# Designs tried in a protein design chat: VHH binders against o26223. Part 28

Target 1, 191 residues: o26223
Amino acid sequence: MKLLWTSQHIKVTVHIDGKVSKMDVLEAIKTRRSIRKYQDREVPEELIDKILDAAMCGPSAVDERPWHFIVVRNREMLEKIPEVHPYGAMVKDAPVAIIVCCDSSLEKIPGFWVQDCSIASQNILLAAHSLGLGAVWTGVYPLEDRVEGIRRLFSIPEHVIPFSVIPLGYPAENPGTRDLFDPDRIHLEKW

## First folded at step 1 (VHH)

Design e36 (framework vhh_gefurulimab)
Fold by ESMFold2-Fast, scan of step 1:
Structure e36 (fold): chain B 191 residues (1-191), chain A 123 residues (1-123)
Amino acid sequence: as target 1 above (191 residues)
Amino acid sequence: EVQLVESGGGLVKPGGSLRLSCAASGFTFSNYAAAWFRQAPGKEREFVSAISWGGSTTYADSVKGRFTISRDNAKNSLYLQMNSLRAEDTAVYYCAASKTLYYRGSPSEFGSWGQGTLVTVSS
């Protein structure tokens, strides 16, 4: 028996009309889970590009689109993140992380940048999931020590605010799906 | 300040070889895609070769099989090995660093450019 390292060919299942089966939006939303264990496998640059494209497609207050993204693949830099983010231990084991930032100079309406960057962060998680990757949102803002630590580590300017750190990779765990629908949280016509 | 400095250009006869180097400073070069472009007198700047942050390479059809792009991230350096040179390869060669991890085919993706190094292939 010989162990070989070679390029893997993934077999794509094609529908009879020539189309590939894929996850729809509702399925992606309902089956996305936080993934904190990753395969020791590179994420192709093309997938990161698709994820960032999806992130920028989110709605923003008065179309201010204040988001900027830092893509971190450097192992030494990923290993330093847990030093400034105590709940980011999994980041050091991820092949890549995306830091979602707000450029406050682009803000047109006070305070809405938090919602804008939350939307971008969620789109990253959903896009990653739809592409067969796993990711997790680790919070930075509004925790001042984490904001300051991440800013220093990545040379982020004073008027730019790091919002979240999202490690991602091919999943090495499957936590299953959740049934979270709770009709007691829905009120008809009034409270 | 982000800076790219090319070297290694010169005069060479047809069929000869040259190795171009590009030294990067002021940023973490290994985090970006990098490329070589060239511009001959009276012509537009054209793509020659690109290498992603991870080492994937792309070549223009005119140089495939003759040129090899490579990088040394520990030295913040980009290289272009040019073999079997032709008169039509005569141009100023430019090093460029991308704004992204992957080159998609547009020169506008490159935010940093060197000053260029002249390669003359002449009998």
Scores: ipSAE 0.000, ipTM 0.145, lowest interface PAE 16.2, mean pLDDT 83

Design e37 (framework vhh_gefurulimab)
Fold by ESMFold2-Fast, scan of step 1:
Structure e37 (fold): chain B 191 residues (1-191), chain A 124 residues (1-124)
Amino acid sequence: as target 1 above (191 residues)
Amino acid sequence: EVQLVESGGGLVKPGGSLRLSCAASGRTFSDYAAAWFRQAPGKEREFVSAITSGGSTTYADSVKGRFTISRDNAKNSLYLQMNSLRAEDTAVYYCAAKWSGYTYRLSPSEYDYWGQGTLVTVSS
């Protein structure tokens, strides 16, 4: 008996000819690192589509799903991002970047779009990692100068808020994994 | 996996309107980005309009403001509403689809599935 979920995964695999990572969820979470150096290799459109599908699968407050995404491959546009985002220098060297945006007209509960877009951003990072790509979350919101800079650069409407810029590509660096488990941050029954 | 069939072409006078339809079978259009291309006699196949699975649209400068692309995922159908038709719009119009639906492309080579085409003639 095949479940619909398994059938959907088989369908996707046919389109990318064995490039699907076999990393389990816990491994992906624990081994994902910020990657800021990329190979000079094109990222196939099919992998970007899988990443964006994963981004839209995140939970959202009252199921508002306010996210929109801009996919940037144009070298001239990527090279302009560091002009409006001082800590986004690595973006100009990436083959592609995803800008995570909130359409405020879709917001059903004030302020929760930040959590919604954070979840979408993290899902992009995890999905990219699971597919053998590297990515890094560069913050845009809540820094007003970055928000307005990115808005102007990509002709984003005033009711839409750019949240993060995520460059991605095949990694040209391999930072080691981190052992971050800290039992002193776990409180049983009470603080 | 996806089969595309165009309909709605025909002869129309300058200034007239036509609506082209593209019916998909095999898979639902909701998983795909879709586009209209056209090829006039003696010319290369050129981009007309595209729509993502989410409904984001783009248009060639030559048709912007006159043509409207739309989709009906429940009917697995794509449409092109063509208004204010001109003699230079005369061409065979092709429906095209690509997986996956999150991005459109402007080049014919970037689409995986194609219809057989429907002829639109604008003449008096």
Scores: ipSAE 0.000, ipTM 0.127, lowest interface PAE 16.2, mean pLDDT 83
Fold by OpenDDE, second read of step 2:
Formats: C-alpha cells, structure tokens, sequence
Structure e37 (fold): chain B 191 residues (1-191), chain A 124 residues (1-124)
C-alpha cells in the first residue's frame, strides 16, 4: 500500500484576525517548522499560558515532571541571549522566549530529565504552531558554554539546568512543509 | 502619522517628583508601543522606559524603582511618573512610539515617531 502522501499544501492560513485555527495533532506535527522570523506583533499572554499548559502535559520518567519554564519578554534579556547562545540570534527578534529548565532535585531517576525536557520542548513547539505561532528549538544542554551562559544570564540556581531556549512569535516566514517520512528507517520485528 | 507632544517638564529639587505626559495624535495610539528616552547635554539619547500596546513595561536600571511608565489609551496618552529624582536625571525627555503591538525596543532607532521633548532639570 503505497501511501501516496499527496503533499497537500496545508495552507497554514495564519488568520491575521487572531482566530486560532484549531489543528489536529497530526497536522500540527507534520506541518510544524522551525520559525526564526517573527512579525512585529505581541504574543498574548493567553497563548503563552496555553503553550505552557501543553508543555506540562507530556510524560516524564516516573512522573517526575522536572521541568521549569522561564518566560522572557524583557527586551534587554532577549537581546542578551544571543551573546551567550551563538545560534540563538533569532531570539532578539522574538517577542517572547521560553527557557525550558530541569530542576535536578525533582529527578527520581537520573538522566531521564533530558527526555522529559525534550518532550516539554516539543510540546511547546507543537502548541505554538497549533496556535498560529512560530517557534524554534535552540539547544542549550548539553553544551556547557551555553548552559553556563544562560545560567548566569538568568541567575539560574546550580541545581537547575537550562535545557532549551525557544523563541516564539507570529511567523514572518513560511518555510513550507517537508516530507520526512523514510520507509528505510522502519524495521519490522528485527533490524 | 502620529504626533507626540510631551509636557510636564520643569525644575525640581533632588528627591522631588515630576510627572511627564505625552499626548499622541490619532485614534490608534493603543496599537503602538511607547517609550521614554532622555538626552542629557553632551550625552547620547538613552532609553528610560517602555510600555507595549499590551501594557508590559520595562525600565532602565538607572530608573528602576523610581520611575513608572503608564498609558491611557482612551486619552491617547503616555505618562512617566518620576519619583526620587536625582541630578543625573536632568535631561530632555522624549516620548517615542513604535508601530504595532510588538515588544518595546531599547534602541531609539527602532521607534518611528518622536516628540520634541520636555526638559527636566533636577537641581538644588
């Protein structure tokens, strides 16, 4: 059964009029792209709340939920992030960024926090996209220089590990959709 | 086009208070981020405070805890309450506006409209 994935140009009609078109989960996943250009438009707090709610709905190891979130709207702080995150240049152009962190004191099993925070980060991206926003995952952990940079910048305690910086905004670019399905990556019963 | 007119400047003693006002022309001031900048003699224009269309505020470190920015969209007005004034606060204060509900910016070059300024002198 050749799943003819007809490249349905899902016109993400970013309804300018604030009407958040509801995307189903598969649509959100398939059409999500990293967005690094943002409109000159503020993101309402309500949307951030929804995004954060989604971020906290992911599974975690033994339900440890080690994640914390720093919501950054301060322009000065946003502009400083690229100074410690070389690949975070777009953050200065975003109206808001979310920094996903792990509180290591909440870990029940060592090491799974990376997965937990990854899930949270991905949920942020998907939720943002579903709400008509664009976002990009800029990795902080495990790069020590970035971790320490973000830590210092935001006075993050030692037991808390910054994991990702996710700028968000209304998208000012449309990179299009990609078909990333690769049947060669699927193995049945054995490698 | 948006016209901005500052008022409220004057001479005040150290420790005193002053309230600046900025009147914006047009009906869409609510869609603008607004900011106060100041320029002292012989110095560059510097950021003082900003407020987004949504009401989010920020302040320069030098004025935090002393100054309060606010807006009245119904009156198309921007305000700067300045308390505990210091000699170093002496400057011409400018009102600025930036189109859209986007976040405030710290750079003067990012603002589209400017007032003529109002002089604040803090002197004993």
Amino acid sequence: as target 1 above (191 residues)
Amino acid sequence: EVQLVESGGGLVKPGGSLRLSCAASGRTFSDYAAAWFRQAPGKEREFVSAITSGGSTTYADSVKGRFTISRDNAKNSLYLQMNSLRAEDTAVYYCAAKWSGYTYRLSPSEYDYWGQGTLVTVSS
Scores: ipSAE 0.007, ipTM 0.292, lowest interface PAE 10.7, mean pLDDT 89

Design e38 (framework vhh_gefurulimab)
Fold by ESMFold2-Fast, scan of step 1:
Structure e38 (fold): chain B 191 residues (1-191), chain A 124 residues (1-124)
Amino acid sequence: as target 1 above (191 residues)
Amino acid sequence: EVQLVESGGGLVKPGGSLRLSCAASGRTFSDYAAAWFRQAPGKEREFVSAITSGGSTTYADSVKGRFTISRDNAKNSLYLQMNSLRAEDTAVYYCAADLRYWSGTYKPSDYDYWGQGTLVTVSS
């Protein structure tokens, strides 16, 4: 990947080499945290492209892949999201947000689009984390007031359902890791 | 808090190699992302390379393929292996640390801690 940073008269191009990443899948899963505070820095479009590529690689019911994504960088639009999403206050402070949507016309098996879009949303969070970014999943579906609010704000067609809003940025907080393993939730061979 | 001390700088001929080290004291090295920056006389501080806590690396175009950043969390150390050195690599090299362990940013203003620098001179 190539990042462009322009000093006064000098372009510096920075590459991210995925081959030398030492964050394995288990590390990424276990260390990802919800990040709600972001640096005042733009996220390069190349990183967003990598994140969306990862989002589309998730499994989906009968391979229906019903997801669509809206990438929001416009400050005025980001500032309006908290008006229709009460728990999305942090979105206005993020340099970018991704809205995960389901196109119901692509649905092959009724109801499984929720699982499909959940998988896409989680992949966005993991990919962002692996690339040095922070993100948080803010829920839209199944809360009808939020679904309608986001739909109207972004001119989303009636056959498309907004599922989640995920603000992203370079993290300005480090909440640390959690040890969530609970053996009481594991049953061997029978309940 | 963390203190960073660079070492390994010196005079080298074009095409030569140097290995820079940065020793961290205070907080454990595994708690942060780290980077190398350089500053030539009369120039602004420029990005060289970064490494996240998890080991993902980023390189400036001017050094990609020639320099390798690495870390040793057990020794609380950061390294920069510099190969095929050029006259334009002459600069004071600084290591930097960011407590946001997944950051690995190319912007100097995003780093929380800085070393005092080590001079690298590539003679013509």
Scores: ipSAE 0.000, ipTM 0.112, lowest interface PAE 17.5, mean pLDDT 83
Fold by OpenDDE, second read of step 2:
Structure e38 (fold): chain B 191 residues (1-191), chain A 124 residues (1-124)
Amino acid sequence: as target 1 above (191 residues)
Amino acid sequence: EVQLVESGGGLVKPGGSLRLSCAASGRTFSDYAAAWFRQAPGKEREFVSAITSGGSTTYADSVKGRFTISRDNAKNSLYLQMNSLRAEDTAVYYCAADLRYWSGTYKPSDYDYWGQGTLVTVSS
């Protein structure tokens, strides 16, 4: 395989014969990195739609699907997010952000919404990566100041809980891949 | 959504040349990988060539050295220059687009948008 840099400064892996393969699920998982630098380039709506479709395909407790998504493209709003999210500085540089929320009125079993929204958030990251975008999960819940900050900023109802803010864009960095496999974390039959 | 419309097909003699065009409408075509496929009568649709958003190209072995894929992002267009045409190149040629901006694969199932096709007939 040969690694090529496109004119868009995106690293592409191609076969020796010039063929390029789409990422399979394992490749997407293994090669995904948090991306916090973005190109000055808009993200097509079609990609966002695909990402959100993926976000909604995850399992949820008793199929409660409590998630809602706020898609933010407004420059002013993007620039305000860091004011209420101290570790969300990169959001102001992204062309778009997705805010994952839970509607508590949709919960069938209390407390599993965190897992549900986590799965949705991770699917957003994986889908984004597989589509050639970079993203990062900036945690909102369970930090009260961030939750309330985002709530106020976007006029989110009290029964809806902002969970994560995920900026997305074409990546302007390449942090490389990591090997995170740790056999010491694997236990067979017993601890 | 992206719409694709092929043109340029026709009848040509063996050894001749044709240039196919694919006009894209809707979103910015430059954000997509694009490809040409072809389907001969009674055969399965097969990969011909692909080009990524970055301009990387790939070709089926059967067309290497004879066909050239290119794109004009300003015109939202994809092209296939076909030289040294052979009888076995006779097929309906399809333009396809992939929302993944960096991947050009040979699998039809991996492409999201397709044109209606244009017929190329190579005959003496």
Scores: ipSAE 0.008, ipTM 0.306, lowest interface PAE 9.0, mean pLDDT 87

Design e39 (framework vhh_gefurulimab)
Fold by ESMFold2-Fast, scan of step 1:
Structure e39 (fold): chain B 191 residues (1-191), chain A 124 residues (1-124)
Amino acid sequence: as target 1 above (191 residues)
Amino acid sequence: EVQLVESGGGLVKPGGSLRLSCAASGRTFSDYAAAWFRQAPGKEREFVSAITSGGSTTYADSVKGRFTISRDNAKNSLYLQMNSLRAEDTAVYYCAAGKYFTSWYSRPEEYDYWGQGTLVTVSS
């Protein structure tokens, strides 16, 4: 069981016959970092489409898929986000942001939409990273002042709940890698 | 290692206003999420309001629109401005701090540091 965790922790690099030159899934997960500094460079629509496709591929409780997405490219709108999200200062400098929302009318089981939208948000971060972009998850729900601020700013209907704001762009920083494996958090067969 | 001391409690008439203060000492308070909780006689501690290290706020439905939480990191202080006070607001008010802000911000067990409390009585 320790061997299973150790094998999953080991990065794989293969540069012969069966070449691995692209970021694989484990490498993407282990090397993704929150990026808050962006180049002054537009993100192509094709990449946003790929990211949103990946976001919608996440699992959801009883397959409710309650997520909706707002793509914000308008500079003036991006500059207003920090006014309603105090920890979102970096959003004003991003070329684009995605707002992950829950349409409560699509909810089939109470409360699981938070987990569903968390999965969609993480998929956005991983997909962005795999495509050479940087992104960061800035929290909206469950902070009611942020929820209502974002709702007013983007004319979001009452039955839709803004969950997260994810600015993204070509990265202008490289924070490096982290060593996060902690075997003390793994229990075999019992606590 | 954060120590919290509340002040500003007292007797106030219904419809009146009161401002509570919480002074933090020890480590830098600005790194912490902070909250106000209250406990009425014979009741459990209930959530009132919380503020993240970055200044985002959340409120219990019972106080939303009447109370305002704020912080002054330069003074290592947390405040609760209470307006339109009602008899049911009578309670001991506690200041709390935690290193992380979580989705369970309304649970007392999410906070590592607590003040001793300050009594607020709303009575005519």
Scores: ipSAE 0.000, ipTM 0.096, lowest interface PAE 19.3, mean pLDDT 84
Fold by OpenDDE, second read of step 2:
Structure e39 (fold): chain B 191 residues (1-191), chain A 124 residues (1-124)
Amino acid sequence: as target 1 above (191 residues)
Amino acid sequence: EVQLVESGGGLVKPGGSLRLSCAASGRTFSDYAAAWFRQAPGKEREFVSAITSGGSTTYADSVKGRFTISRDNAKNSLYLQMNSLRAEDTAVYYCAAGKYFTSWYSRPEEYDYWGQGTLVTVSS
């Protein structure tokens, strides 16, 4: 049974007037792009709160919820992040960044925290997008240099592991949408 | 730097019990994940058990239900309670510690510090 996925052209109605229409979950997922250019515009705290709320709604292993979030708005700190994160250059241009961390003391099962924090990070991206913001996931863990760099920079205790840095802001670019569906990656019942 | 020193190894009969200890130097042992590995003669080093800084534990299938890993952060110590010992448990047991937590607790390369090992011999 060849699943004829008809490419439904998700019309991303970019409302020019800054009012981001409510995206359904599939639209948000399909139309989300990494955004690395931001407007010189502050992100309201209300939106950050909504994003963080979404970040905490993801599942976690045995409901361990090991995640913590550092919200960074300080310009000096934002500008320092690229010094320890070679792929974080865009962070200096963002009005705000969220650092997703794991508190290892909250782990109930070893190792699943990576999944948990990944889910939280993805929810941040999706929520941001649905709210008319652009964001990008810049990986910290598992690269030791980045982990240590971010740890030192933000005085993160040893039992807490920085996982990702997510700059976000109002987008100053539109990369367009991509169709990433690949039926060759789908296996029915067996490989 | 963390120094690890194992103790508690010895000769034990099959079905017996033994408790290994690992003493860590430094005040920051509580921030490290810790693990036990073992190496039998002529075999590769294998994962036995790990414990996170938060106290979460994992075990190799071969020791599950028989061994218990624990830590006392106040004493900077790691323990391995070994019950129902078998001949195949004969090995040098190593204590290990890693600064960073990974999803790969069974990988020796994830641990930065190692003890010299303590020999456990299970023989009738």
Scores: ipSAE 0.000, ipTM 0.256, lowest interface PAE 12.7, mean pLDDT 88

Design e4 (framework vhh_gefurulimab)
Fold by ESMFold2-Fast, scan of step 1:
Structure e4 (fold): chain B 191 residues (1-191), chain A 125 residues (1-125)
Amino acid sequence: as target 1 above (191 residues)
Amino acid sequence: EVQLVESGGGLVKPGGSLRLSCAASGRTFSSYAAAWFRQAPGKEREFVSAINSGGSTTYADSVKGRFTISRDNAKNSLYLQMNSLRAEDTAVYYCAAETYFDSGEYISSDDYNYWGQGTLVTVSS
């Protein structure tokens, strides 16, 4: 267990975990919900740093780790996202959004970057939930118009592919829990 | 655009059954989540049941085991089979459909952008 501090802003990093969560991992997975309504309240940079630390800890095919992240806090930029992402209206109301990107030059196994970036996106959602925040995954890839719109809006190079836009903030809604277990989808030994 | 038209509402006695239908026109909603909501006089609009594009269903606790949501993609229609009706089921029932194909959640009224005009269900003796 080691503690590290940075001088620019205080960031405490715990080697075993990021910031200690009061939720068990199974509880976090089962109770995480998409949150699309946010309080008019800033998210501390320290929490974003913890979330991105968790995002980078996901498994990656042949350890290629092709993910890059853009953190967007600028209100004018957040307000432009719905113009290029038709179903991302909630992003304009979020205090911050994370754009998950793939740097294709880091890809070692063709096509697996999609799984890599999906894992990073899910880790962002779970980490946000564990820290008392809400978030939602809005899809960018594989829709060409969204990919190119986000690319141009954030000056993303041609070899980098925007994968998802994840707005996040303190929740202003509380959706209920879901009972999604379906034993008919479990096959023993064969189909 | 999607236009939704509900039918099948009416007066039934407690313990009776009704089947509500919702026909979509203008665009196929079978590729998106669809839901039934209801609103009784003096009460908030409440979630009843939803079905997503993959066929997974969700039910409010108050109707679970009594109501069944289904759809017929060939007919571009959504149904709600209501059994063992109770006085507290009296409400205007609304069909709702989303066009947000990247939505993973579908139990909030805010997840739906197309709504029907509603059909009245009255359960009384």
Scores: ipSAE 0.000, ipTM 0.172, lowest interface PAE 11.7, mean pLDDT 81

Design e40 (framework vhh_gefurulimab)
Fold by ESMFold2-Fast, scan of step 1:
Structure e40 (fold): chain B 191 residues (1-191), chain A 124 residues (1-124)
Amino acid sequence: as target 1 above (191 residues)
Amino acid sequence: EVQLVESGGGLVKPGGSLRLSCAASGRTFSDYAAAWFRQAPGKEREFVSAITSGGSTTYADSVKGRFTISRDNAKNSLYLQMNSLRAEDTAVYYCAASPWYKGTLYSDSKYDYWGQGTLVTVSS
């Protein structure tokens, strides 16, 4: 172990390999928050590769894995996203965004691609959080104007459906913990 | 701009080994994904192996278990250790690099920078 920095209030410890302790799965799920403010820092490509690897490990209907991903780092392109996605204003301030797409030619059973791409999107959010990044899922499908706008902006072919736009970066905000457990939503044996 | 120069190619007998090197100049490439591709005369260029800036590796099925890709960011260098060489491995080997994640590691269109190639000949 190495101590990189200490003060009267803060102690930073790094493993010999240069990484700090990891979150377990339940902690990652429970502490992940939507992050819409990012530091002015580039995200290394190895972290994007790890995030996309995690995205592709999700389950899909009959193992169809219909997802494709567009990684956007070009500032001018990121700045155009809010023009076609009204709830994507934060994207222009992010160092990178991932567009999750469905290639309909890979779909084996109709309609399940929505669940497949939702799983991939959530895995992106969890993987980003576990790596010390912040991200937010901004919806594209099923809003036809957003689908068409994103398709045109990124030259996406008609058989491919843009599903979500996920900006990510090092967080510049720290929203507090949420306690969302509600026992009234749990029914034993019967409704 | 990054310039890539391959070295280490040569003539080797079947079952032998070679280590290819790729030196980057003009800029450090610690934040680059890098790959090896090869092309035999009269054939299409094919993927051999790739390594991300973080060190994750991927191999073509034809070389998996025989070739090892590695990098040394302090030396701005990429390597390909080739063991158990076969006549089918005869090709010009190209080093490739990209500063950002741009699609799949298997696609030559991902890579912005390419070396001029180094010839590997495996013959009895």
Scores: ipSAE 0.000, ipTM 0.116, lowest interface PAE 17.2, mean pLDDT 83
Fold by OpenDDE, second read of step 2:
Structure e40 (fold): chain B 191 residues (1-191), chain A 124 residues (1-124)
Amino acid sequence: as target 1 above (191 residues)
Amino acid sequence: EVQLVESGGGLVKPGGSLRLSCAASGRTFSDYAAAWFRQAPGKEREFVSAITSGGSTTYADSVKGRFTISRDNAKNSLYLQMNSLRAEDTAVYYCAASPWYKGTLYSDSKYDYWGQGTLVTVSS
């Protein structure tokens, strides 16, 4: 069953056989949207592997690569995440979520892990989109209650910091595209 | 800046109970994460319990099921109910606070404000 989501500007062809049409990097970036509704369809492990591979390809400060990933498919756990994450309601509807974490023991320079994990998180979103999946970045760090909630829920050790929760699934919505280009944000040579 | 003052320490027999209090200065304590640490004689200071500004709690494994951390924002106060006390709980107990999350609640280096401590002695 070929699910064709046609919006006026973006044709995402999801092939039933798991073959996703090749999407170039600029297209992926420009057409990616936060997806919060998902089909009742499992995400193959192969796709998750590809997404995680992409997540680990980003740069990091002095190549410290401090990121860890928790892949969550257990329904009970997915349903518990919204209890500690007020804006994570959609997680309970997703077939899978990735929790991006930082192992602080891997930091070479303090503080850059936020950038590193942000890059990893964004790569997850882009990779998911390029593979015909929908995802959304739900922020955990630096909100104290969310961090500790996720920590307790998943028994994350103290030196590891949960950063983001990213539910993923086959999209059940099409929010369309946005033009976010703003020339007023571009400065030449000086501010 | 927040000033913290601990109280409630004392001598107690094994199996007994104590309730520690920490009074915080300032109106913004409700926005702070708060914690209890303890330092036994000849040992390093260790984490006991913490409570977030939102009320989420965490405990060291050694005190889980026995200690309860709570806060009263209206009174700018932090509490530690200690039950089933053991000899190994003997220590100076410190109240700590942080105005902003700095990555972990378990590390003493992440707290900006500290009390002077109150002594708890558990002895038969």
Scores: ipSAE 0.006, ipTM 0.304, lowest interface PAE 10.7, mean pLDDT 88

